VHH binders against Origin of replication complex subunit 2 (ORC2). Designs and how they scored, part 4

Target 1, 363 residues: Origin of replication complex subunit 2 (ORC2), of Arabidopsis thaliana (Mouse-ear cress) (q38899)
Amino acid sequence: MEDIENIEEDEYGFSRNYFLAKELGGASKRSAHKLSDIHIVDEQELRETASTIEMKHSKEISELMSDYKTMYSKWVFELRCGFGLLMYGFGSKKALVEDFASASLTDYSVVVINGYLPSVNLKQVLLALAELLSELLKCKRKSSGSLSKGQETFPSRSMDDILSFLHGPQSGDKDCFICVVVHNIDGPALRDPESQQTLARLSSCSHIRLVASIDHVNAPLLWDKKMVHKQFNWLWHHVPTFAPYNVEGVFFPLVLAQGSTAQTAKTAAIVLQSLTPNGQNVFKILAEYQLSHPDEDGMPTDDLYSASRERFFVSSQVTLNSHLTEFKDHELVKTKRNSDGQECLNIPLTSDAIRQLLLDLNQ

## First folded at step 17 (VHH; from r05 with Y31L T57V)

Design t02
Fold by ESMFold2, fold request of step 23:
Formats: C-alpha cells, structure tokens, sequence
Structure t02 (fold): chain B 363 residues (1-363), chain A 126 residues (1-126)
C-alpha cells in the first residue's frame, strides 16, 4: 500500500497539465475583434491545444502498456500458483486487464464482471460459471460408459451448492480453470458485504482464478483478514495507466468517489462540512429527530420544513428543497413513504454512526 | 425497443471476402459485449466471435481465427465482421447478439445471449 502515495503525486501532475492547457486557450481568446470571430478563434485554438496534450498522453500510455506486457508471463505464473491479482493505480485499468486476458490467458475461459455498473446479479454469474465449468469438464473426459448421474448445477440450486461444484476436483484431468476478471471489484454493484463474501468464496474455488481492479482509496476496507489471506490471496500490482474512464465513468465519478453503500460517519461529516451552515443545521434537525424516534420510517418532510423554518434555517420550501436535493445527491438522505403514505426522509446510517456524525459536526 | 439488424451477406466464391454489419438501437450499445453467431441449415446457433465493450479485446472460434476480424464503432452503434478466405463450412445465416450488461463470457457465447435480428445469409459456392 505504501506505493499508493506516489499515485496521488501523479494525479496532481496530471491536473496541472490540464490547468496549463486552459490558460493557453484563454490567452488566445482575447485577440479576437468581433463576437463571431472570438467564438471561432477560441474554439479552434482550444481544440488544437487539447489535441497536442492527447497525442502526448497517447504515446505515454502506449509506452507504459508495452512495459506492463513484459510482466504478463509472471502474472500468469502467479495465477497458476493460486494467487488473486489485484490491479490498482491511477487511470482506467480496463484495457490493460483485458489485454492481459486476451494475450496471456489463452488456456483459460474468461468471464468478465463489470463492477462499475449499478448492479450485477451474482447468482446468475455463479450459474453461468457452473454451466461453463460443466461444459469444460465434459470436453476433457474421453467419455462413453458412465451411469449419468449429473451434478447439481440446476438454476434452482443454492449458491452454496453452486460454489461447492466450482470447488471440485482437478486431479485426474488437465488443469481446468476459469479466470474471472472483475472490473472495479470496489464498484457500486459489488461494494456491499454480501457481494464481497460471495466473491471471496468464489476466489477460493479450485477451478477459479481471479483478476480484479480497484479505484477507490477505501477498497481494502471491504475485506476482513480471512477474505484477504485465506480466500482472495491477493498479489497487489501497481499499474497506473493514466487512461480515461470512458466506460466506467458513465456510471459514477471514480476518483475518490464513494458509492451507494451506507456511508460511515466520518465520510458523511466531510461532505456536510462542505455545505453552508444552514444546510448543516437542517441536516442536524433530521439527525436528532431520527435518533429520538428510532422506530419510525424517518422524519416527514413537512415536519422538517416546519422545524427548520421555526429555527430560521430556511425561509421557504424552495430553500429547503435545495438542501434536500443536495443531501440526496450525496446519498446523505433517502426518501421513504411511511405507513400513512407521507414522504419521509431517512439517514441511511446506524444510530451510533449518526451520534458520531453529530459530534464531528459540533467539533 | 431493442433492435439488432444485420446486413452485408451475400454469395461469394471460396476464398472470397464479405463484411457484415450489425446496426444496434434501443439500448446503450457501448455497455454490452457483442457476439457474432451463425446457424447452418441443420445446426443450432454456433458462436463465431466476441468483442469487448470497448472493442479492444476480441475472441474467435478456432475454425475462423486468422480469417475473421470483429470490430465495433460505439459512436455509430455498429458491430462489424470482416470475413476473409471464406470456406463452404462458413455458409450460414449470421446474427449479431448482445451479452448481459453486468457480466459476459469473452471466450465463447453464453446461452443467455440476446439474438433479435433476422440475420444475414452468407453463401459460399462456385
């Protein structure tokens, strides 16, 4: 993990280059004499500057990718030894990992999981892996002459049964592996504890090898010691690519972003401290209500408005709605309907986390 | 409405070439791995090739490796299959198919792939 510090320095350098390109474009803008001339000249000069930067980045990315290719044979050896490969570093690692798979995992079947999506059906992934393995095992037998008792790979079987099949024997046959590539194992589709436990169990299956990427700084907090040392068995590979997140970025901002999982008190406090004092005080009213009413579906929106207006934190419904929109955009608050059909607001944190959040806000 | 429309088939001589196209609409094309599959007169659907969501990774059935090239243009929502050195065994109705958005198999077409078009006929004869 100590090598991650160098990633932050590289990110700062990248941001500085972007800043310099914008400064150059701005200077060219001032030379125009007419409004129509200003727009045409400004746009053209900006595009020329951006193209020059893109050409430099394209060469650097290509050279860096070539350097990583020299490591592919070692990565294959590590997978054969039973290690999981975990790719981290600034920039999208999707192209790198896929190039590794196509160039060096020719003896594997390869399945890709897109963790950057909002959701992924992991049971369907397990079923697909079981069906794929069953097909591969049939192809490796010189069959004819068997009692025909099939294995339990039916769609109605439990995840435990499917995982047991995937952890079957490899003895008398050639090594039979399926490599599972997980783009953004720390992404929103996979970040929840249940998904991570399933992936850890999958990674420990004898027929499965795992290659994954991460982008969030808090990704290691997804795993306990058993998952890391007995199941994933990660080898960490620092592979900064500086490549754009063209596909992943459609679904969420990846740099330092926190996903749809319930937030910790410290993360929520950081977001709240960036808001106006009135916005913070509106949130505190909701938090205190929720602590004092643990059995309710949250605070009715009308009650929050009345309490906030009484304390002069808002002057209108429009002002309150502005704060609520900001809270929802940062996932600080969820909307629910109570048993009476009223819209209620809920902070998706435990009572202990909310108490800690209030302490952090009060300093 | 999700639509996949294949085109570019035709009659060619052995050793000839064709370029198939698949126009996609009604879904976010760039999020899906795409497949080419084919169906000969007395056979079920047979996987031909896979291309990753970004187009940077391709896989092929052994019998077409080195002769076929799959590509995609995500800006045009179009999938392509360049077929060279065509053989009589390649004669089939060709379909494009999309994979599952959350996961996909790169090295063969899964049973859950989504085939929706009429296909385009490729005929190889003298």
Amino acid sequence: as target 1 above (363 residues)
Amino acid sequence: QVQLQESGGGLVQPGGSLRLSCAASGFTFSLYAMYWVRQAPEKGLEWVSTISTGGGVTYYKDSVKGRFTVSRDNAKNTLYLQMNSLKPEDAAQYYCARGEPGFYILTKAPSWMDVRGQGTQVTVSS
Scores: ipSAE 0.407, ipTM 0.745, lowest interface PAE 2.1, mean pLDDT 74
Fold by OpenDDE, look of step 18:
Structure t02 (fold): chain B 363 residues (1-363), chain A 126 residues (1-126)
Amino acid sequence: as target 1 above (363 residues)
Amino acid sequence: QVQLQESGGGLVQPGGSLRLSCAASGFTFSLYAMYWVRQAPEKGLEWVSTISTGGGVTYYKDSVKGRFTVSRDNAKNTLYLQMNSLKPEDAAQYYCARGEPGFYILTKAPSWMDVRGQGTQVTVSS
């Protein structure tokens, strides 16, 4: 009985040590170069230059990737056992996880979530999963000759109802699951507590298996003990790739780059395009208002609501607030009080940038 | 306006090849996984292939594996489907479809595909 307790401590110890090792990485010689001494370059130039950087140690990296490939069968086995896989380590893990999925998960339905994006519609993900599961279960019933036409009709479209459906009767078939691949479960789209809780609940479903990656040192702080051990049931896999974050990093401002108006507009466009059509339309209303009223502190929130409601982009104040939260989270909109004490919304972009943004959105 | 325009369909003999193209406009193409779906006469919409946002992951219907190849050029906002060794059962209207931003299904086309083109007809006849 004593030997089982020691295995749990070692896994916890390794994850803790990984994060501690990053913290305890010794006082490397403080480069005497002040950040202030660094010439800020154009972001585009910086990105272009970064793309031309030759990868060092290409042979070793290739060997490393080959070694990882030998572990794929083990990873599949772990998934079959009901564990979630958490991929961590230095470098982008996107290509590795994608290779794993394509090579080893071909017998399963696979859904991929790009958590590194600014926005992910988890409700739509859940709906898609529910549909997939329903189909999977129907196919199995047909093969087993069980005539029970249980029309498992998707009840109501609430997240809770969908999750309840996904929790449905545990079929004794351990091989009947949908694999959900999450690139950057700690990404900006997913790091909020509500999203994490939803993912944890999803992971606890009998027919769902998660494969997720993390890149942030503090990613484990997103989860409580219940989430880690009972819901996600993570097996930690240290898989440093040393690959650049070319995809994941596209949405992060380069600290050493001065954002051009054009780049800011482009970034904003990318974020907006990830939003729902209604969200985009609400933002367009705000953008058009701001362009029409350049001397004002922004559009009053009440006016935005009225305008959005009139155009049927929002049905309630709660819906608008949801969009506004997204806008604020992505720094697309700021709030300011006008002289009358009204809360006003403004886009922190130049008029030219906003015009360009609108052009991009209307294309 | 979000648009997808398929092209490259035509009449081919069994064993022949076609290359379909789908031109995307009105959205950031590189943010979306893309799908090929097809509809044969008197049949429902059928999933053919999925390609990830970066093109690194591709999935195919079993019946087309080894014969079809999906690819994309994000710089040109274009999706491709190379179809080799075409069979009579491959005859259908082929559609390019866009998924939801932020997630995609590798093994199926979702019923909620947001945007699809007008399609291009592929006919396979001796």
Scores: ipSAE 0.718, ipTM 0.881, lowest interface PAE 0.5, mean pLDDT 84
Fold by OpenDDE, fold request of step 23:
Structure t02 (fold): chain B 363 residues (1-363), chain A 126 residues (1-126)
Amino acid sequence: as target 1 above (363 residues)
Amino acid sequence: QVQLQESGGGLVQPGGSLRLSCAASGFTFSLYAMYWVRQAPEKGLEWVSTISTGGGVTYYKDSVKGRFTVSRDNAKNTLYLQMNSLKPEDAAQYYCARGEPGFYILTKAPSWMDVRGQGTQVTVSS
């Protein structure tokens, strides 16, 4: 028993050391070149050019991928034993994990979460999982001759209620689980403490198994001992792929590129779609105001509150402030003071981009 | 406006082939997983296939595995379903549906899918 704990600590230590070694081994040759000397190129052009770069060592990489395929059966076994799988190493792991899921998880229900996005609606994910679990349980009951008709329509339940439902059924059946694939559990959409806690609670459910990837050296700092050992129950798998981050990187600003208006609009659209209906409606009020008043510095916060309250999108100033905090965190809204000293809110997008966002939200 | 428009349905003999298309507009197609679903007469809506945002992952209903192939062209905002070796049991109205941003289900179509087209009719008869 002591040896297994030491191996886990050693594996955890090894993973930490791997990322630390990368941090330490990168003797930052301080490029004598000032960032100011770098011609900033268009982000789209840079991405397109980068996509044309031929990968070195294609044969070796192919062999490595083939070697990983031989481990798929082991990974399935580990999931069946109740472990979560944590995939780490240099390069995008998205294609590898997708291949694993397609090849080896076909007998299970599989849900995929794209954590590399700016935002993900975890409540909707949990609802989907609850629905899947309900169906799985119904199928088991039918096979056991128990006809209980409980159409549990999942009303707009709180996240806690949904998680409680997911925890409820304890089954000794090791093959009755839903697999949740998480591309970048340390990604922007999921790295916050609340999201991590939700995922940890989810992972502790008897009918849930996680397969997750990480790309940040500090990813282990997201979790306490309880989360790691009792909830996630991670097995660490070193699976460098050397693959480019073509998908995951789309939403990250390139240091050497000017952000495109198109990319900013796309990011905004994703964030807005992840908001509650009321949050979306509050944003729509602001957007419509800005489009109608292009010469103004923005909508006064008090006016937004009044308008939102009149339309029953917010019940209190606290509720509005919650939405505004979310908007600001995602850089959807900026605050300025007008000539009268009033706090005004503006959307840092072009009018055309805002119009497009509104069209997307009204659908 | 978000729109999905299915096409390519028709009458085919058993063992024949059809290729369905779904044209998407009014949203960023490449950000969404897509689904094919079908509804036969007097039957409920059933899941047929799921394809990931980049097309790297595809899943199929067991009854269509090896016969149907889902694909997408993100540059053209189009979803495809190649149907080979068609059977009478495959006769249905076929719909393409949009998933949610940020997550998707490989093995089922979500019940809350609100965005689908008008569908295209597939008839299989001798």
Scores: ipSAE 0.704, ipTM 0.886, lowest interface PAE 0.5, mean pLDDT 85

Design t02
Fold by ESMFold2, fold request of step 23:
Structure t02 (fold): chain B 363 residues (1-363), chain A 126 residues (1-126)
Amino acid sequence: as target 1 above (363 residues)
Amino acid sequence: QVQLQESGGGLVQPGGSLRLSCAASGFTFSLYAMYWVRQAPEKGLEWVSTISTGGGVTYYKDSVKGRFTVSRDNAKNTLYLQMNSLKPEDAAQYYCARGEPGFYILTKAPSWMDVRGQGTQVTVSS
């Protein structure tokens, strides 16, 4: 018991310290000292320990999951009352939240957002919600409407216009809503302030309810006072599952992303395939440069811009910087300065892994 | 080169069963929620079922719930629809469709979903 509790504290502390060092702006100096050594040793120990914990407590985990199922009717009641549900705790909550949706939200429309991915097109999410709300309102409002149906669902409508439509129907008397499930609202696809502002505005719509999960202890730093108290209106549910991060771990920066050269390249290819074609092509330019110049400290950023612009993959420095930020957030590239003071980019993979990655991307 | 290839349709009597398959290639199948849709002659596409990326969560149109079962094998890049207790109103051309990687509608196929295959015909005759 004491050994299990001590191992759990070390695992929790390791995960927290890693994410805090990466996400809090003041961690650069401390995180640089022996970071690679510390992570490698802790990572191997954590993997073996997590496997042992799962095996020893399989019955207890099953009982815990059954207990969560007894709470589903309460969670539905809380959603009907206007609260958002925020699920936190150790382990992947994806299966739990999906089971809740499939078991208890069968009479509602459900939209699932995968926040653990590198990016999510929130405009497409809003368009889907507008379509669903329009269908919901057809049964309730038998007026001479049906005008501007294409305008509410136009892909060319601004996000502000779509959000205004979602707020427009104020008939909150009937207990009906569209449920939005957000896996990892603190994840890479959603972490930026603009995305969080959009989600908060969405949460304040009378026919929208959010169920979200978080994995970072400091996820609340994403929200200001208005977002928390007036828009999200979270009820916090501690729901440790001890489930592995089988899907999230491919994309999320977890210490468990280790494997053979072929598996490492396949994992990176999966992340790259979730990006735009132009982003993939920019990365390929960097990859080919790095393979051709093994003696250099990476590719100068200015050279990548010039090469990408000549091939029409980017139109501006701002567009390139957006791609580079995305690559850095997924740890697909690292920055450093060469002896001349130029900012250079490198892919932290072996040459064999990069070659395999390029082969996988062409398939 | 996204490819979706449906198969397994055929002629069956009312109350009979069929199993449809959808072979996927040209994309990372496990990242996408998948849909089954169908089209009767001179009608629009009708959503039938949704399956999550891992296959653990499924949703069905009310008229097929309890009779149809969607499943997937991510190792074989294949989506399945087991259809039992078939009725004449189930006769249609059946298609599989791919969702978006970043989000999906679990309870309905979106109108912009990616339908690419030839489909497979299901005919129910008395």
Scores: ipSAE 0.424, ipTM 0.757, lowest interface PAE 2.0, mean pLDDT 75
Fold by ESMFold2, fold request of step 23:
Structure t02 (fold): chain B 363 residues (1-363), chain A 126 residues (1-126)
Amino acid sequence: as target 1 above (363 residues)
Amino acid sequence: QVQLQESGGGLVQPGGSLRLSCAASGFTFSLYAMYWVRQAPEKGLEWVSTISTGGGVTYYKDSVKGRFTVSRDNAKNTLYLQMNSLKPEDAAQYYCARGEPGFYILTKAPSWMDVRGQGTQVTVSS
């Protein structure tokens, strides 16, 4: 009990100091490379620490989570006022946000976006939101004696057209909101500028309310002043959970190290199966090359491009680079220069783990 | 090969209970939100329940709230629907469906959901 009190105070101080250090770093003109280095190390340490603390203090952590429940009605009020909710703090916030949604957002339609995955199709998200809103407005108008012609789906429309529909006027005094929950808005699926602009525009739509979590120190670097003050309109909630990243951590492996071959390959297979089929096939080419050439430093990037293009898995270098970025973000591959100075790609797994991975991918 | 196999249907009296199962294979089950849907004769598919990837968030059609419970066992790649206090209006062919790994809708099954199995028949009659 005395240990959990000190741990909570230390983690509260650590989490606040972590974000304060980021603010001071920005004001002191810190380099992006230094922030990236701090980001990588801090994430791994946070994940390891969260797992250890939860194992030791499960009852005290459960009581903390119960205390957060007393805040749910305030969070609902803040959403109704037009604020976005941004959850930060040590440990996985997935269970907390899920509990909030199931307990307190029952009056809303809820859509969940899993930002911790390697990719998310945001246009498909917008289409789903438009479909859902169209159904909600049709029901509301019929109840008010208004008749809408039918479903307003936009499969061929631009994202701009879909967003304009989502920003339509509210009727009368009635609320018509869809709540969008984003697990890890700073995650690999969402951290690119185009995704963040789309999410910011979504959050400003009159029919949309946003709840999100972050885990990365550089999350505010994703947003310019307009996005923060005019679109997201965040209220920042410090909610350390000390929960392990049981789901998120599968997609952010701490180390691809020598361990159980089946467990390491299974973790990588899970990540790969969340990618597009073409991305998986590009990875298979690299894996097969590495197994066939155990004495080499890896596969030259040019050779991977040529092999992938021959099989029509990629149409351009840009498409290949997109897949390679996904692989690197998930620590599936490493880059190294060989003795000839060529950039080479290497899967940091044993040959046995790679063979098991290929078996799992053929499911 | 992605497969979803439903089982556990049967004939029960009004007020009875059934537990449906959906065995999944050919994909990483834990990455997908899952849905139960049903189809009565000469009717379209009707959404019944949604469960999140980890099982922590569940949602139900109003007519089954309090009577049905969706759950999943990600270690066994199995989705369940416990149906209690069954009514004649619950009679239908029941299907499981998988969603999209990147996002899901809690309040209904999306139009792009993946229904693959033969389903399992639930009949409620005295």
Scores: ipSAE 0.393, ipTM 0.742, lowest interface PAE 2.4, mean pLDDT 75
Fold by OpenDDE, fold request of step 23:
Structure t02 (fold): chain B 363 residues (1-363), chain A 126 residues (1-126)
Amino acid sequence: as target 1 above (363 residues)
Amino acid sequence: QVQLQESGGGLVQPGGSLRLSCAASGFTFSLYAMYWVRQAPEKGLEWVSTISTGGGVTYYKDSVKGRFTVSRDNAKNTLYLQMNSLKPEDAAQYYCARGEPGFYILTKAPSWMDVRGQGTQVTVSS
């Protein structure tokens, strides 16, 4: 038993070190060019231009992708054995993982989470998974002739209750699982400790299998030993693709581009659309206030609470603070102190951008 | 306002072909996986196809595999469904639907699909 634990730790350590070495060994060729010599262009222009760059070594990359395809059967086997798959390496893994899912996971229900987004509603993900699991279990019961109509109704809609439901059914069938594909488990939407804990709990369910990608060298720091070995049960797969981050990169600020107000508005819209209806409504209150008071430093936090409470969007200060934390984390809201020393909230967007955002949210 | 508008339905003979279109407006189309669903008379809503945000992944109901092809043009904010070798069992009102941002199901239409068009009627008769 001790020998198996040591092998797993060594493999994890080796994989982590290899990933770190590869990411660190990319000697930043010190560009002889000074940062001052760089013409800062619009982010959209830069992205468009970057998308037109032809991939070097296209033949070798194609061969590499073909080699990966030969491993798909092994990956399916590993999932059937109860392992999670962790895909790492240079380049976007999105297309590779999608190809794997489409080619080899056709017999399973597949759910996709785009963790590279600013936000993801994990509660909705869990609800969807619970529904899928319920259906899967119903179908299995019908095939086994077991008439027990135990309509396990979801008793409560809390995250914990949903997770408990997902964890409850024990499977003796290795082929009876739902596959959850996570593009960038280390992405902005999922990297917070609460989200990671939720995903770890989810992964520990007998009917759930995770296939996840990572792009950050420090991604392994998101997990403790329990998460890695008992919950996620990761098998590390080094799968560099050298593919550009055309999708994932849209949500990251480009260092060489001027952040356009348009990009910030787009990002804001995406984040807001991912929020709960109450979160959106709280933001709308703030946005409307700012539009109505353009000369003020922002909306006092106490006023936002009062207004939100009056409209039943928040029940407590803790609930409001949760929304505000989310807004701040996504840079949707900044804090300023007014002349009276009160903390005020403002949206770092132009009035026109805010108006457009409100129009988009009211749709 | 978020809007989906289906078109391209009609009357066809068995073995015929139709191409459905769904025009999207009022949201960033490229950020959402899209679904085709259909409803036949006296039947419930059934999932037909899912397409990922970039169009790189497509899934189909078993009964339409090899006959239907889902595609999208994100530049035109349009979803398509090419239907070949149509059968009487394919007759239904067809709807395009939007999923949630950051989350989608490849093998099923989500129950919470809040954005759906008015649909387009497909009739298959000899």
Scores: ipSAE 0.716, ipTM 0.886, lowest interface PAE 0.5, mean pLDDT 84

Design t02
Fold by OpenDDE, look of step 17:
Structure t02 (fold): chain B 363 residues (1-363), chain A 126 residues (1-126)
Amino acid sequence: as target 1 above (363 residues)
Amino acid sequence: QVQLQESGGGLVQPGGSLRLSCAASGFTFSLYAMYWVRQAPEKGLEWVSTISTGGGVTYYKDSVKGRFTVSRDNAKNTLYLQMNSLKPEDAAQYYCARGEPGFYILTKAPSWMDVRGQGTQVTVSS
């Protein structure tokens, strides 16, 4: 028992040291360059440029990837044993995890969560998982000849009810699980405590196995002891890929402000399209308001809430705040106080850009 | 407007090949995993294939494994389905569909597919 604890500490320590080293190496040169000075290159140009970047050490990287492939069977075994897999290391792990899934998880139901996106609808994920589980259980019952017609319909659409459903069936079959692949479990969409708790609860379900990646040094801080040891049950895998963050990086806060109207609108559209439908709709309310009131400091937050609630885009202030946080994180919205001291929200885009954005969103 | 337009269907003999295309417009195609689904006469909608946003992950229905290949060109906003060794059982209306951003199912078409095309008819007859 003592030896297992020591291995976990050492692996955790190594991971922590790796991320600390990365932080220490990055802290020195605060580039005086304002993010605003970054010419947002057209996606095509970025892709072309990225394609021209000769990957240094391509051979070594290829060998490394080949080595990782030899571990796939082990990873599957670990999943079967009831462990979650946590992939960490320098570089994008998306392609590695995807290759693993496509090569080795073909016998399982697999759900993928793109945590690097600004928003993820976890409720929809859970619903999808519940449906998959229900189907799996039905198929098993049919094969076992057990006529019990118990329509295990998961009852209510609450998160808790869905999670309870997912937790309920005890599996005697170690091979009967759904694999949930989470790209960047530490991503912006998943960083909040509620999302992490939901994922932890999900991971504790007998029919669920998580394969997750992390890129942030502080990712382990997202979890308490219970989450780590009792719920996620992580096996840490150091899998540096040295691959660029081409996909994940697209969703880094794009300084919307300094590009051409068309480019800023396009960038904003990309971000907005990654949001939930309700998030998009809330943003549209704000955009429409701003276009209608060009001389105002923005839409009062309370008015946005009222309007959003009236249209059933938000159910609570907390829900709105969640959307607003996303908007702010992506610099889609700024906060300003008006003359009355009210908090107002504005989109830092020209009216023409907003119009174009709305056109793009309505397409 | 968000649109998907399938093409490439037709009449083929058993053992023949077809390549379906799905042109996407009105949304950022690269942000969405895409699905191929099909509906045979008097049958329900069935999942055929899933492809991830980057195209790095592809999944197939067991009955089409080894015969069908899904691919995508994000630069062209186009989804493809190469169908080889076609069987009479493959005859159906084929649809491309997208799901919600942020997550996708590799092994099933989600019930919540929000956008699908008009479909293209595949007929397999001797």
Scores: ipSAE 0.710, ipTM 0.875, lowest interface PAE 0.5, mean pLDDT 83
Fold by ESMFold2, look of step 18:
Structure t02 (fold): chain B 363 residues (1-363), chain A 126 residues (1-126)
Amino acid sequence: as target 1 above (363 residues)
Amino acid sequence: QVQLQESGGGLVQPGGSLRLSCAASGFTFSLYAMYWVRQAPEKGLEWVSTISTGGGVTYYKDSVKGRFTVSRDNAKNTLYLQMNSLKPEDAAQYYCARGEPGFYILTKAPSWMDVRGQGTQVTVSS
């Protein structure tokens, strides 16, 4: 299922691969099927046709972006009324939403969440919002002459405590809002049900207004009826941009590419940076072993556990297996069996890429 | 080990220009929104500018808007601040700061931001 999600960003193969997997009840041999379905076409004709389409529509695309700018004041009004804004349509909406936020949300404190990244720490987002709200309320009370005490930063507090603060009673000023912008609320960092529940609860907080974008047609399946009707309160805005996914596309396919050592190491570092420090240290143990034992086909799993436990990076086999599952899901490691039949773990990167990765991780 | 090294400060006349650099190492620079902050004598740290992870969103303190331009080169792990039309009030020690991966605050530097360098001094005098 992870393989299918990783391929969802390949528009040519996404729909076909999805249908074939459902019909066959398993993974598809997509390379053979794709080749048999492809007609040989004159490359020059394709280039001329694509260039002609782009030239014909360049002016209309520019006018479309200008038209969206005329809607910004209405979007701000909708946010003030308590609606969430959900931006959908063909093409990357990142630049449009960024322009809206920087041009028209200047009366708000604004927090931006990049859902196209591999992971986002939503607890840290909530802590940031609580700190911003606390400062905003303190400033307003000082201007009114009331003493503001007892508000603390909420480190290590539960998410429920933080959310209850964000949903606190409105003061005499109803315009005490923080706007949260979510690029790709349907993105890999946010797809899981727990993240979506957290975002839905956040959007229902009295001090919070939400603006989000989606790219996947099945994004609404992330939400149940309560989330849609009582929490997000979406107004849906069709805003096709036809813009390329220059930034989002770098992060969506988390599969390590065959090729440049620097790009491969940077992709792996991005995934590892989203994990806990203990998970990163477990991976470093494997990486260092592989560099120091170039003649072996990987590190035995039992040896990785022993080394990780001795260094206090894991407390149990279950914790190690959780990290290994994450590594395998992101294709950072592969399993093989050695001559003794033991399971061994291998990082499918060149030694130079592994060295660069370790350099990047040793902040 | 995370390192941020500021450079490019100096003495300039009012109305002059200066370009600051921040060399980053020890972390994946492109994952982080970055901030410029400054500290004048007898004052705390003051937020100056925010730039998104890809550089597509920039935001500025009102007093520097239109005069300062923040930019970044993720291939070189370097953050920049172009300062034009400098005023005596801009004199301060300037620091770059790292945000959190995956999100950022557009309108201020967060309290947990990571300030590690010694900074670079900007002096404005006639």
Scores: ipSAE 0.551, ipTM 0.777, lowest interface PAE 1.2, mean pLDDT 74

